# VH-VL binders against q0atu2: the designs that were tried, part 266

Target 1, 119 residues: q0atu2
Amino acid sequence: MLDKKARIRTSREYRNVFEKGKRLSGRFLIIYYVENALDNNRFGFITNKKIGMAVIRNRIKRQLRAIVREYQGQVKNKHDIVLVARAGIGKSSFEGMEKDYIAIMKKAGLFARNANKID
Below, E stands for the ipSAE of ESMFold2; O stands for the ipSAE of OpenDDE; V2 stands for 0.75 times the mean of E and O plus 0.25 times the DockQ between their complexes.

## First folded at step 11 (VH-VL)

Design z96 (framework fv_daclizumab)
Fold by ESMFold2-Fast, scan of step 11:
Structure z96 (fold): chain C 119 residues (1-119), chain A 119 residues (1-119), chain B 106 residues (1-106)
Amino acid sequence: as target 1 above (119 residues)
Amino acid sequence: QVQLVQSGAEVKKPGSSVKVSCKASGYTFTSNYMHWVRQAPGQGLEWIGYINPSTGYTRYNQKFKDKATITADESTNTAYMELSSLRSEDTAVYYCARTDEWYGYMDVWGQGTLVTVSS
Amino acid sequence: DIQMTQSPSTLSASVGDRVTITCSASSSIGYMYWYQQKPGKAPKLLIYDASYLESGVPARFSGSGSGTEFTLTISSLQPDDFATYYCQQYDSYPLTFGQGTKVEVK
């Protein structure tokens, strides 16, 4: 689970990332990202009703948080990053989401170290 | 349920300005972005810009930044677009359309407002 | 700016025909949408995220594609499909639309 300091929690904070951030699209995920003035990274997660029922959306959010946590040490410091789940994510596997996340983060230049290592 | 109702047709002289309104109902006005799109006679769609009614933040197509000013009045659930220094080339139907904050598809559109610029 | 180019610009087909419209982006995009505009009306969302059918849209409409090449297909054309169809990208600002494809039903 991500600790409190690593989470984007308020509507104002989410909107700051959306309005000022860069956007990059993957197969199942879109990220919005912006540098922050804090000493740590923060992550947010967005799903909408077009993905599926609440049980599916909650599972997806949980899986995305697990993926982010696993690769947290590889992310360049001082960024606010929001992950937005695309409509097709409900049919994806955990491995599919993980691969998409790694690909997007590499393409965005947000990984500081070898992102292929899951150790 | 969800509706966007725009102000009526306008006939304006070159050099004047016009302010078009778009009144929202059936949803929380501040939870969605409001976009403006124009369509010149016999032509396609051109994106002008958007406003976040919750913050007042605006983003414009560079082509329209000196032409259009987008505002919102949360107390009346109404978005506005003002066009300045009107020329004949500004003759078009102007649409407002809402998007969700993250996904950006324009799922509900106003009926359109015809602005005719003639001497 | 990302340029969206549609093909063909105009087509005429008979009721029951299969119709395919293409949309090419000048650079790779993730999010794109298809809209239908009937004469004298505002546009209506048909397809979101390239391939997903909006609620209330007839099943004869479908979308596919990724990267730079996208298609909208109408599997069995109906008279009610007489309209102009527009693709739109939401990958970067400014938002851009294709020039439109006019579909005439014989």
Scores: ipSAE 0.348, ipTM 0.807, lowest interface PAE 3.4, mean pLDDT 88

Design z97 (framework fv_daclizumab)
Fold by ESMFold2-Fast, scan of step 11:
Structure z97 (fold): chain C 119 residues (1-119), chain A 119 residues (1-119), chain B 106 residues (1-106)
Amino acid sequence: as target 1 above (119 residues)
Amino acid sequence: QVQLVQSGAEVKKPGSSVKVSCKASGYTFTSNYMHWVRQAPGQGLEWIGYINPSTGYTRYNQKFKDKATITADESTNTAYMELSSLRSEDTAVYYCARTDEWYGYMDVWGQGTLVTVSS
Amino acid sequence: DIQMTQSPSTLSASVGDRVTITCSASSSIGYMNWYQQKPGKAPKLLIYDASYLESGVPARFSGSGSGTEFTLTISSLQPDDFATYYCQQYDSYPLTFGQGTKVEVK
């Protein structure tokens, strides 16, 4: 579950991630990320009018939250991470967004381990 | 309707300072970042820095850290850039430009301010 | 700093020509833009995020590329397109521009 404690909620908190964080771009997503002083991760989600109408933006936000929730256990602790949806994300499948998220998080070094099978 | 209007051309002596203004209209001034970019005669574009008008946070190109000071006044929707210790190499057209929130593109530009440094 | 290098620095073309400008980044980047600048004017955004056309920009302009090589294409050059074009990266600070490509009358 992506509860309120795992969400970036205020403009000030978003701007802190933007100003102090690192940036990585994927095919459909950009992430900004910074280590926090908390005992948990927090996630933010940004979609703008370039993506499309409110119905499309709301669908994208719901799908991104679902992806983040599913992979929450693989993310290295104590980070604030903001996901920014790129203009082309509206044409992506759910699977396409999920693969892009995994690829970016691995490249950022934010996943606790690689995807190789462990017995 | 969205526009940025800059102050007029300046002619300055070496060693002096100059302060260029950029007045924003047609949008919420504090919702976008304001960047400064210069262009020397016959040369390309060079990024100086930006300000977040909402927080006053600034980021500079290291090359300009001791040269430029960027500020913003929310009450007048105006951004400023002050250049100190002017040299002939600072002769250039200086532009302000806004970016769209978390995206890194400059969608609206001021008309430019020519700053000439000569003895 | 990420260096952006454009090729060619100048090109001569005729109305109706297909024009291609390239931009090479010194390291892999995920985000870049293209701007057009006419003499005495401020730059104008043409393409954002490598391939998306800014509102109000004619459909003859297109962008493509990823990693370290990006291209701007004008499918059928019009008189209004004689200008200087700049690429710009927004992957890391400081933000950097290419040196520009001047498209001039043949």
Scores: ipSAE 0.209, ipTM 0.775, lowest interface PAE 4.2, mean pLDDT 88

Design z98 (framework fv_daclizumab)
Fold by ESMFold2-Fast, scan of step 11:
Structure z98 (fold): chain C 119 residues (1-119), chain A 119 residues (1-119), chain B 106 residues (1-106)
Amino acid sequence: as target 1 above (119 residues)
Amino acid sequence: QVQLVQSGAEVKKPGSSVKVSCKASGYTFTSNYMHWVRQAPGQGLEWIGYINPSTGYTRYNQKFKDKATITADESTNTAYMELSSLRSEDTAVYYCARTDEWYGYMDVWGQGTLVTVSS
Amino acid sequence: DIQMTQSPSTLSASVGDRVTITCSASSSIGYLAWYQQKPGKAPKLLIYDASYLESGVPARFSGSGSGTEFTLTISSLQPDDFATYYCQQYDSYPLTFGQGTKVEVK
């Protein structure tokens, strides 16, 4: 679970990232990202009803937060990043979502180092 | 039922301007971006730009940045597109269309407004 | 700008035929939608995210593809399906459409 400091919390903050941020898309995820004026990264998560029922959306949201937490040390500081789950994510495995996240973050230039799991 | 209803056909002289309206109903107007797309007679679809009605933020296709001005009125749930310095090549059907949240595909379209520019 | 090119530009078919329309992007994209347009009407969304069927669209429509090559398939053409079809990328701005494929009666 990400602490409060690492979370995008208001609808206005989400909209700022969508409007001014860069967009990069993967197989199951879209990220929107922009530099912030803080000393830390903040993450937001969007799972819309095209994914499926609330139980599916909540599962996906929990899994995405776990993935983000796992790799937060690799993310370049001072960014607001919103992860938007695509409709097809409901058919993905946890490993598939993790792979997609790593690929997108590397492509965006947001990983400071190679994003391998710590053993 | 989500609907977009546009203003009626316009016949304009070269050098004049025209303002087309698009009234939204059946959803929260500020939750979705509104796009404008045109189609010249016998031609394909061409993206003009969008507005985020909640903030007024706009993005334009570079081709139209000096031609089109997109605005929104939250009190009436209406988006507008004004075309200036009309020329015969601006003759087209102009559509408003709602994007699905912040995505770039358009799930609901207005019926279209024919703008004819002739002397 | 990403250029979208459809093949063929015109297709003659009979009711019951399997119809395939191709859309090619000038660079690799992850996001593509397909629209149907009938004469005098606004476009109608058929498929989003390359392969997902929009609610209310008949199951005979399907989409596939990735990277630079995408396909719209109508498995058994119905009279209601004679129309022009457009692909649209939404991977980057400006949003761009293919030139259209007209499916007409043979």
Scores: ipSAE 0.007, ipTM 0.600, lowest interface PAE 11.1, mean pLDDT 86

Design z99 (framework fv_daclizumab)
Fold by ESMFold2-Fast, scan of step 11:
Structure z99 (fold): chain C 119 residues (1-119), chain A 119 residues (1-119), chain B 106 residues (1-106)
Amino acid sequence: as target 1 above (119 residues)
Amino acid sequence: QVQLVQSGAEVKKPGSSVKVSCKASGYTFTSNYMHWVRQAPGQGLEWIGYINPSTGYTRYNQKFKDKATITADESTNTAYMELSSLRSEDTAVYYCARTDTWYGYMDVWGQGTLVTVSS
Amino acid sequence: DIQMTQSPSTLSASVGDRVTITCSASSSIGYMHWYQQKPGKAPKLLIYDASHLESGVPARFSGSGSGTEFTLTISSLQPDDFATYYCQQYDSYPLTFGQGTKVEVK
């Protein structure tokens, strides 16, 4: 689970990432990201009804949090990052989401060159 | 249920200004971003900019930064776009459109306002 | 700016035909939408996120593609489908649309 301080918690904080951030799209995810003035990274997660019923959306959010937590050591510090789940994510596997997350974070320049679960 | 209703057609002289309104109903006005898009006669769609009605934050297509000013009045659920220093090339139908904020698709559109600039 | 180019600009078709419209981006994009516009009317969202059908849109419409090449297909054209279709990217600002593809009666 991500520590509370590593989560984007308020509507104001989400709006800041959307308005000032950059966008990058992956196969199942869109990320919005911006540098923050903190010493740590914060993550947010967005799903909508087009993905599926609450059970599916809650599963997706839980799996995305687990993926983010596993790779948090690879992410360059001082960023607020919002992960937005695309409609097709409901049909993806955990591994598919994980692979997409790594690919999009590397393209954004937010991951170490040889990103893996340990680094 | 959700709808956007725009002000009526305008005929303006070169050098003048025009302010188009877009009245929202059937949803929480401050929960969605409002975009403005124009279409010159017989031409395609061109994005002008957006506003976050809850904060007043705006983003513009650089082509329109000195031409268009987008505002919103949350007390009346109305977005506005003012065009200054009108030229004949500004003759177009102007649309407001609601965005699903994080996904950027424009799911509800106003009926359009024809602005004609002629001497 | 990302330029979106549609092909063809105009096509003539008959009711019952399969119609395919392509949209090419000047650089790789991950996120795009399709709109339908009938004469004198505002555009209507048809397909979001390249391949997902908006609620209320008939199943004869479908979208596919990734990277720089995207397609909109109408499997069996109906009279109500004679319209202009626009692609739109939501990968970077400014948001850009294709020039439009007019589907007209043969």
Scores: ipSAE 0.522, ipTM 0.865, lowest interface PAE 2.5, mean pLDDT 90
Fold by OpenDDE, second read of step 12:
Structure z99 (fold): chain C 119 residues (1-119), chain A 119 residues (1-119), chain B 106 residues (1-106)
Amino acid sequence: as target 1 above (119 residues)
Amino acid sequence: QVQLVQSGAEVKKPGSSVKVSCKASGYTFTSNYMHWVRQAPGQGLEWIGYINPSTGYTRYNQKFKDKATITADESTNTAYMELSSLRSEDTAVYYCARTDTWYGYMDVWGQGTLVTVSS
Amino acid sequence: DIQMTQSPSTLSASVGDRVTITCSASSSIGYMHWYQQKPGKAPKLLIYDASHLESGVPARFSGSGSGTEFTLTISSLQPDDFATYYCQQYDSYPLTFGQGTKVEVK
């Protein structure tokens, strides 16, 4: 699991990202991202019932957390980033989700210049 | 049932202002964003902006930043849009439409309010 | 701004016909949403996130596409389907709609 300090946990924190941050849409994910005043990144995850049953939603969140952890060290620091799962994500493979994450993060310019696992 | 009920048609003189209301029922008003969309006679749909009723946060189409002011009243579950300095080009049917915070599809629409601007 | 261009602008068809409407985005977007509007009425959500059918919408409606090209399909046109259809993107602000496709009786 992500470290507690790497998690967006409060409603206020989420609201700040949604209102003050930028938004980009991928095939399976929407990301909201904003700079924070910390030295670390924080991640949040949103799913709704249109994704599927609770078991599916929990699986998706687990998979997204795994993806985020995998690339966490390559993401520019000082960002709060919320991943919103789109309806089609339930039909996606893990690899598809990962590919979408990489694509949308690249589009957002959130990967560090020295990142080498995103090709 | 979920529904949005808008105020009645308006006939205004150029240079005047009009305030259209949109009353929500059947759901928690603060749980969704309220968007405004206009449609000139015989034309397509044009996005004006939205408000988060829970916080009052607004986002506008740059085209309408000086034309429209969107507000919300939680106590009455009502969203408002005020149009200022009305011109004939502002003649249109104006719709309020509900969305969630993150996905961006408008699943519930008001019936529309015709605003006619004429000398 | 992301421009949405629908094709065709007007479509004449008969009951029972297969109807396809396309929507092209000026840049790559995630998914498209589709609305139906009848004269004097508010738009109605049909398809969200490119291919997901809104509750209560007949199964004859379907959507597909990705990137810059999206399609709305009516497998067998019914009398109730004569209307104007709009695509919409929520990829970036400002939100934008296609110019509309009017499906009329042939």
Scores: ipSAE 0.397, ipTM 0.846, lowest interface PAE 1.2, mean pLDDT 93

## First folded at step 12 (VH-VL)

Design ea1 (framework fv_ivicentamab_arm2; at its last look DockQ between E and O 0.73; V2 from the best seeds 0.00; counts 0 for: pae O 6.3 > 2)
Fold by ESMFold2, look of step 12:
Structure ea1 (fold): chain C 119 residues (1-119), chain A 119 residues (1-119), chain B 110 residues (1-110)
Amino acid sequence: as target 1 above (119 residues)
Amino acid sequence: EVQLVESGGGLVQPGGSLRLSCAASGFTVSSYGMNWVRQAPGKGLEWVSIIYEGDYTDYASWAKGRFTISRDNSKNTLYLQMNSLRAEDTAVYYCARGSDYEPYYFDLWGQGTLVTVSS
Amino acid sequence: AYDMTQSPSTLSASVGDRVTITCQASQSIDSYLAWYQQKPGKAPKLLIHKASSLESGVPSRFKGSGSGTEFTLTISSLQPDDFATYYCQQYDSYGYPELTFGGGTKVEIK
């Protein structure tokens, strides 16, 4: 769903975000983010086995990608952003994940103009 | 080079208001999570409030509704508006900068400004 | 918020002594713990973040260790400059609770 250019793909790219990036935590999500040298944003998603079985993890990842896609036009460019699902996320609602994402992105200052209108 | 300087402390009556200022030099205040931390005379440290890079704010539960953190990026200055002051608010108030990686631990502190709440 | 229990509250030591300060969290905070030094009349100074990562310019005689609920700050050979009060602070691994400091440990000259 996200453009190929908008995806963090390699282990090295993920490690760069974790090592050099800033971290913010929410109720269901943690984000790591760092400026990149591109003209666009890239997103990564981590759901580990502690969250649940593969079908649950795949559902969560799909939901997070949908949330990111919905708001991607509001995100300031030139950032690599990794979303890490917290262990309790499997019992959350889509709306709960969405609100958490919006709050975290506002705290990070990653939403561009008109970001205040989305809350 | 890099410095935080608090001002605006003083003697106020219970129920009064006071606005603290924290002038930053050598760095841009809007690039960091900025915090207030207080210390009652002879006592330990107590976190008060944070303003994130994105101007979102969080408060210690006892400060909500009475204290407001803000900043003026054009003056590179952080503020704490304190209303409905009580004797137990008597403390040295420090301005503290969040680290490059997380806004929640503080790698730069001002020298503090004393607030005394007494009749 | 997580309660942070710091011990001892005061200790007396001589130059050259090995000093150990303990900080205990009421719940696991993984390694999200910082240590600060504060001298009388001065602001706190960050020594260590993420339990064991020494800040630039902090002498190597300071060592942080621990994870989960129990953390230790050790000064391997106490120097005259080290007489101060030390605070731990949690900044947890799972969400954003109210940030909490330990009660402090005052290290005094014997």
Scores: ipSAE 0.488, ipTM 0.838, lowest interface PAE 1.9, mean pLDDT 89
Fold by OpenDDE, look of step 12:
Structure ea1 (fold): chain C 119 residues (1-119), chain A 119 residues (1-119), chain B 110 residues (1-110)
Amino acid sequence: as target 1 above (119 residues)
Amino acid sequence: EVQLVESGGGLVQPGGSLRLSCAASGFTVSSYGMNWVRQAPGKGLEWVSIIYEGDYTDYASWAKGRFTISRDNSKNTLYLQMNSLRAEDTAVYYCARGSDYEPYYFDLWGQGTLVTVSS
Amino acid sequence: AYDMTQSPSTLSASVGDRVTITCQASQSIDSYLAWYQQKPGKAPKLLIHKASSLESGVPSRFKGSGSGTEFTLTISSLQPDDFATYYCQQYDSYGYPELTFGGGTKVEIK
């Protein structure tokens, strides 16, 4: 699980990302990202009822946290990043979700230059 | 002041190639999603391609394989390589900057450069 | 790619008129729609993004509304400077985007 320091936790923090951040859309994910004044990245996760029942939403959150955790060392530092699950994510595989995350992070230029990224 | 200036347009024969340039000033092209949008004489607007901040590129389905978008950060210039040109490619080609918030709508446009494909 | 249909293709109006332009998406695009104004021989100019957010410097007589598949651009009182062609553009394609424009609406003098 992500360390508390690596998580966006407050409504104010989320609002800051949504209001000041940039947006990029992938197939299963939308990301909002903005630079922060910290020495670490923070991640937030949003799932709404359109995704499905609470059990499904929780599963998706767990999967997204796992993906973010896996690649967190490759992400450029000093960013707040919110992942918003799109409606189709409930029918996606973990691998598809991961692929989408990687693709959208590449689009955003959020991976470090020397990061060991998958193609 | 920020601006985009397209160049490289002209007359070319069918099957020929042409490279368009878009020189940016007042901002850094690598910090934005940059796009090419074309407009046939007397017709509407048609999106061609995008290059994201992370150097990822995407294309309209009809453009794939014939058009290549790129940029030279040292020159702060966007390019569109056009190959195997057809009569229907005749159009004014605009470079357009994606907004700071989202790269998918365009808040800055060049004056356009005319490409005429004719025998 | 999502198909964007604008109506009408041409609109004749007089100064002071209320003008309404409609844009219909083949699929829901939520509120991810932009409006542009283009005058002859000039590049398009961004007017509205996110369906209803006016760009800086755009007169308040321009109003964007709608969500999902139906969108409207309204000019409350047409001014001489408003005679132009208007385009809608979606930027919420499913998957990796293929951005699409409406066919345009030419607002001309009656």
Scores: ipSAE 0.015, ipTM 0.699, lowest interface PAE 6.3, mean pLDDT 90
ESMFold2 (binder alone), look of step 12: mean pLDDT 92; pTM 0.947

Design ea2 (framework fv_ivicentamab_arm2; at its last look DockQ between E and O 0.11; V2 from the best seeds 0.00; counts 0 for: pae O 6.3 > 2, placed apart)
Fold by OpenDDE, look of step 12:
Structure ea2 (fold): chain C 119 residues (1-119), chain A 119 residues (1-119), chain B 110 residues (1-110)
Amino acid sequence: as target 1 above (119 residues)
Amino acid sequence: EVQLVESGGGLVQPGGSLRLSCAASGFTVSSYAMNWVRQAPGKGLEWVSIIYEGSYTDYASWAKGRFTISRDNSKNTLYLQMNSLRAEDTAVYYCARGSDYEPYYFDLWGQGTLVTVSS
Amino acid sequence: AYDMTQSPSTLSASVGDRVTITCQASQSIDEYLAWYQQKPGKAPKLLIHKASSLESGVPSRFKGSGSGTEFTLTISSLQPDDFATYYCQQYDNYGYPELTFGGGTKVEIK
């Protein structure tokens, strides 16, 4: 589980990311990302009803948090990043989800240059 | 109504350059992954390039270094800069919108613009 | 890049016929396969995505099936409006896509 300080929690914080951040789309995820004025990264997660039932949405959130937690040490500092689950994610495997996350983060240039990440 | 309209095609000599335009209406190009796909006369479809919402770009292996995809958000227009053109680049060039569900298949196409590379 | 092979290249059929077009991938692409219809002088039109999901407005006589390396597009009863060239397209690669199309299948009047 992500530390409390590593989570986007308020509507204002989410709105800031959406309004001022950049957007990239992957197969299963859309990320919005913007620099913050903190010493740490913060992550937000959004799932909506098009993903599926609440049980599915909660599962997806857990999986996304697990992925983010695993790679958080490799992400460039001082960023607020919101992960928005796309409609197809409900049928994706965890591995596929992870692969998509990595791909998007690479496209965004959010992984540290010396990060030891899965290609 | 949503539509894409390509322009800029024409006759060009080998080694020449040409810039194609794709004007979008009814939607915002920066909100979608946009693509170029070409089709040589009497031949099949060939993906050329993609630009994502965050302006990250990618290309077919054969297109890298000679083709550049870009976007002007203020004009809601997609571009393809083609350099060092060859006879085999002769084709109808389509702009195509990536699906909102998954950005890698194309749910909207322009009418295409013909590029003829010949001495 | 994944190679996509369509068969047949040309298919002659009559109105009312059941038509089957095959698309083979050089490696598994799961269900990440789209089908397009193209008529002469026109842009392609998306018919199916995710191997079997029919686009809005596409007649139900069109059916996509398959997964892995073998895919089929079936027209249960060919209509005059269906004479065209059909293309499959894989989009399995995500992150760094190299999107590839099949060679096309021309469905013409017998």
Scores: ipSAE 0.015, ipTM 0.698, lowest interface PAE 6.3, mean pLDDT 90
Fold by ESMFold2, look of step 12:
Structure ea2 (fold): chain C 119 residues (1-119), chain A 119 residues (1-119), chain B 110 residues (1-110)
Amino acid sequence: as target 1 above (119 residues)
Amino acid sequence: EVQLVESGGGLVQPGGSLRLSCAASGFTVSSYAMNWVRQAPGKGLEWVSIIYEGSYTDYASWAKGRFTISRDNSKNTLYLQMNSLRAEDTAVYYCARGSDYEPYYFDLWGQGTLVTVSS
Amino acid sequence: AYDMTQSPSTLSASVGDRVTITCQASQSIDEYLAWYQQKPGKAPKLLIHKASSLESGVPSRFKGSGSGTEFTLTISSLQPDDFATYYCQQYDNYGYPELTFGGGTKVEIK
């Protein structure tokens, strides 16, 4: 769903975001984010066993990836961003997760200004 | 080198208004979440409001509708507009910088400005 | 809503004493707790974040510990510079900050 280059892949890469990055919490999500030295953004996703069974966790990951894909063009470049699902996320709707993500990203200042519309 | 300096405190009658300012030096206020925290004479600390890097704001429930936090990036200055002041708003008001990792604990404080609400 | 109960409110101690200050949260805040020191007429100073992480320049005699609902600040050997009021602060939240401070502990010379 996300391009290979837009993924955080290794434990060391995840740990760097957790140790060096800023943290912002929302209703269903927590994000950690840090500037990277790449030309692009990278995203990581974490769901732990307290959220539910594997089928539930996999569904949540797919929903979060879909949300990130929808808005990734608005995200300021050169950031590593990890989304951590909170224990209560299983009770959220897709729309609830989406609104939470948007609010957190706006507070973080990670959305770039939209390009002016060309008429 | 890094400093926060509050001003604008003073004596005001109930129902009145004051605008507090917090001048920052040695760092850029828009790169941090900035907060107001107050302390009534002889009492403890009470969080008032936050403005995030993305310019969104949150308030303590008792401050909503009466207080407005804002920022002027060209002057590197934080503000607190306080309206409909009451005796219980009497306090030293501190501006405080959110940390490099979290907006919600404060690694730099100004020396405060006293607001006294009294007839 | 998170209530923070800090005890004792006042503590008398001598230089060299081991001092322990306690904060209790009404519900779990995991490790999201900070400690501040404040001297009369001065702004608070951050000592510890995330329950146990000392800020740069804070003497090693200060130690934060705990998680969940019970937290302590310990000064292993009280020095003259340590007579001050200490505050804990929780900073866990669900997208709307509930940044509550404990009531403070004044550490006085005996």
Scores: ipSAE 0.675, ipTM 0.878, lowest interface PAE 1.3, mean pLDDT 90
ESMFold2 (binder alone), look of step 12: mean pLDDT 92; pTM 0.943

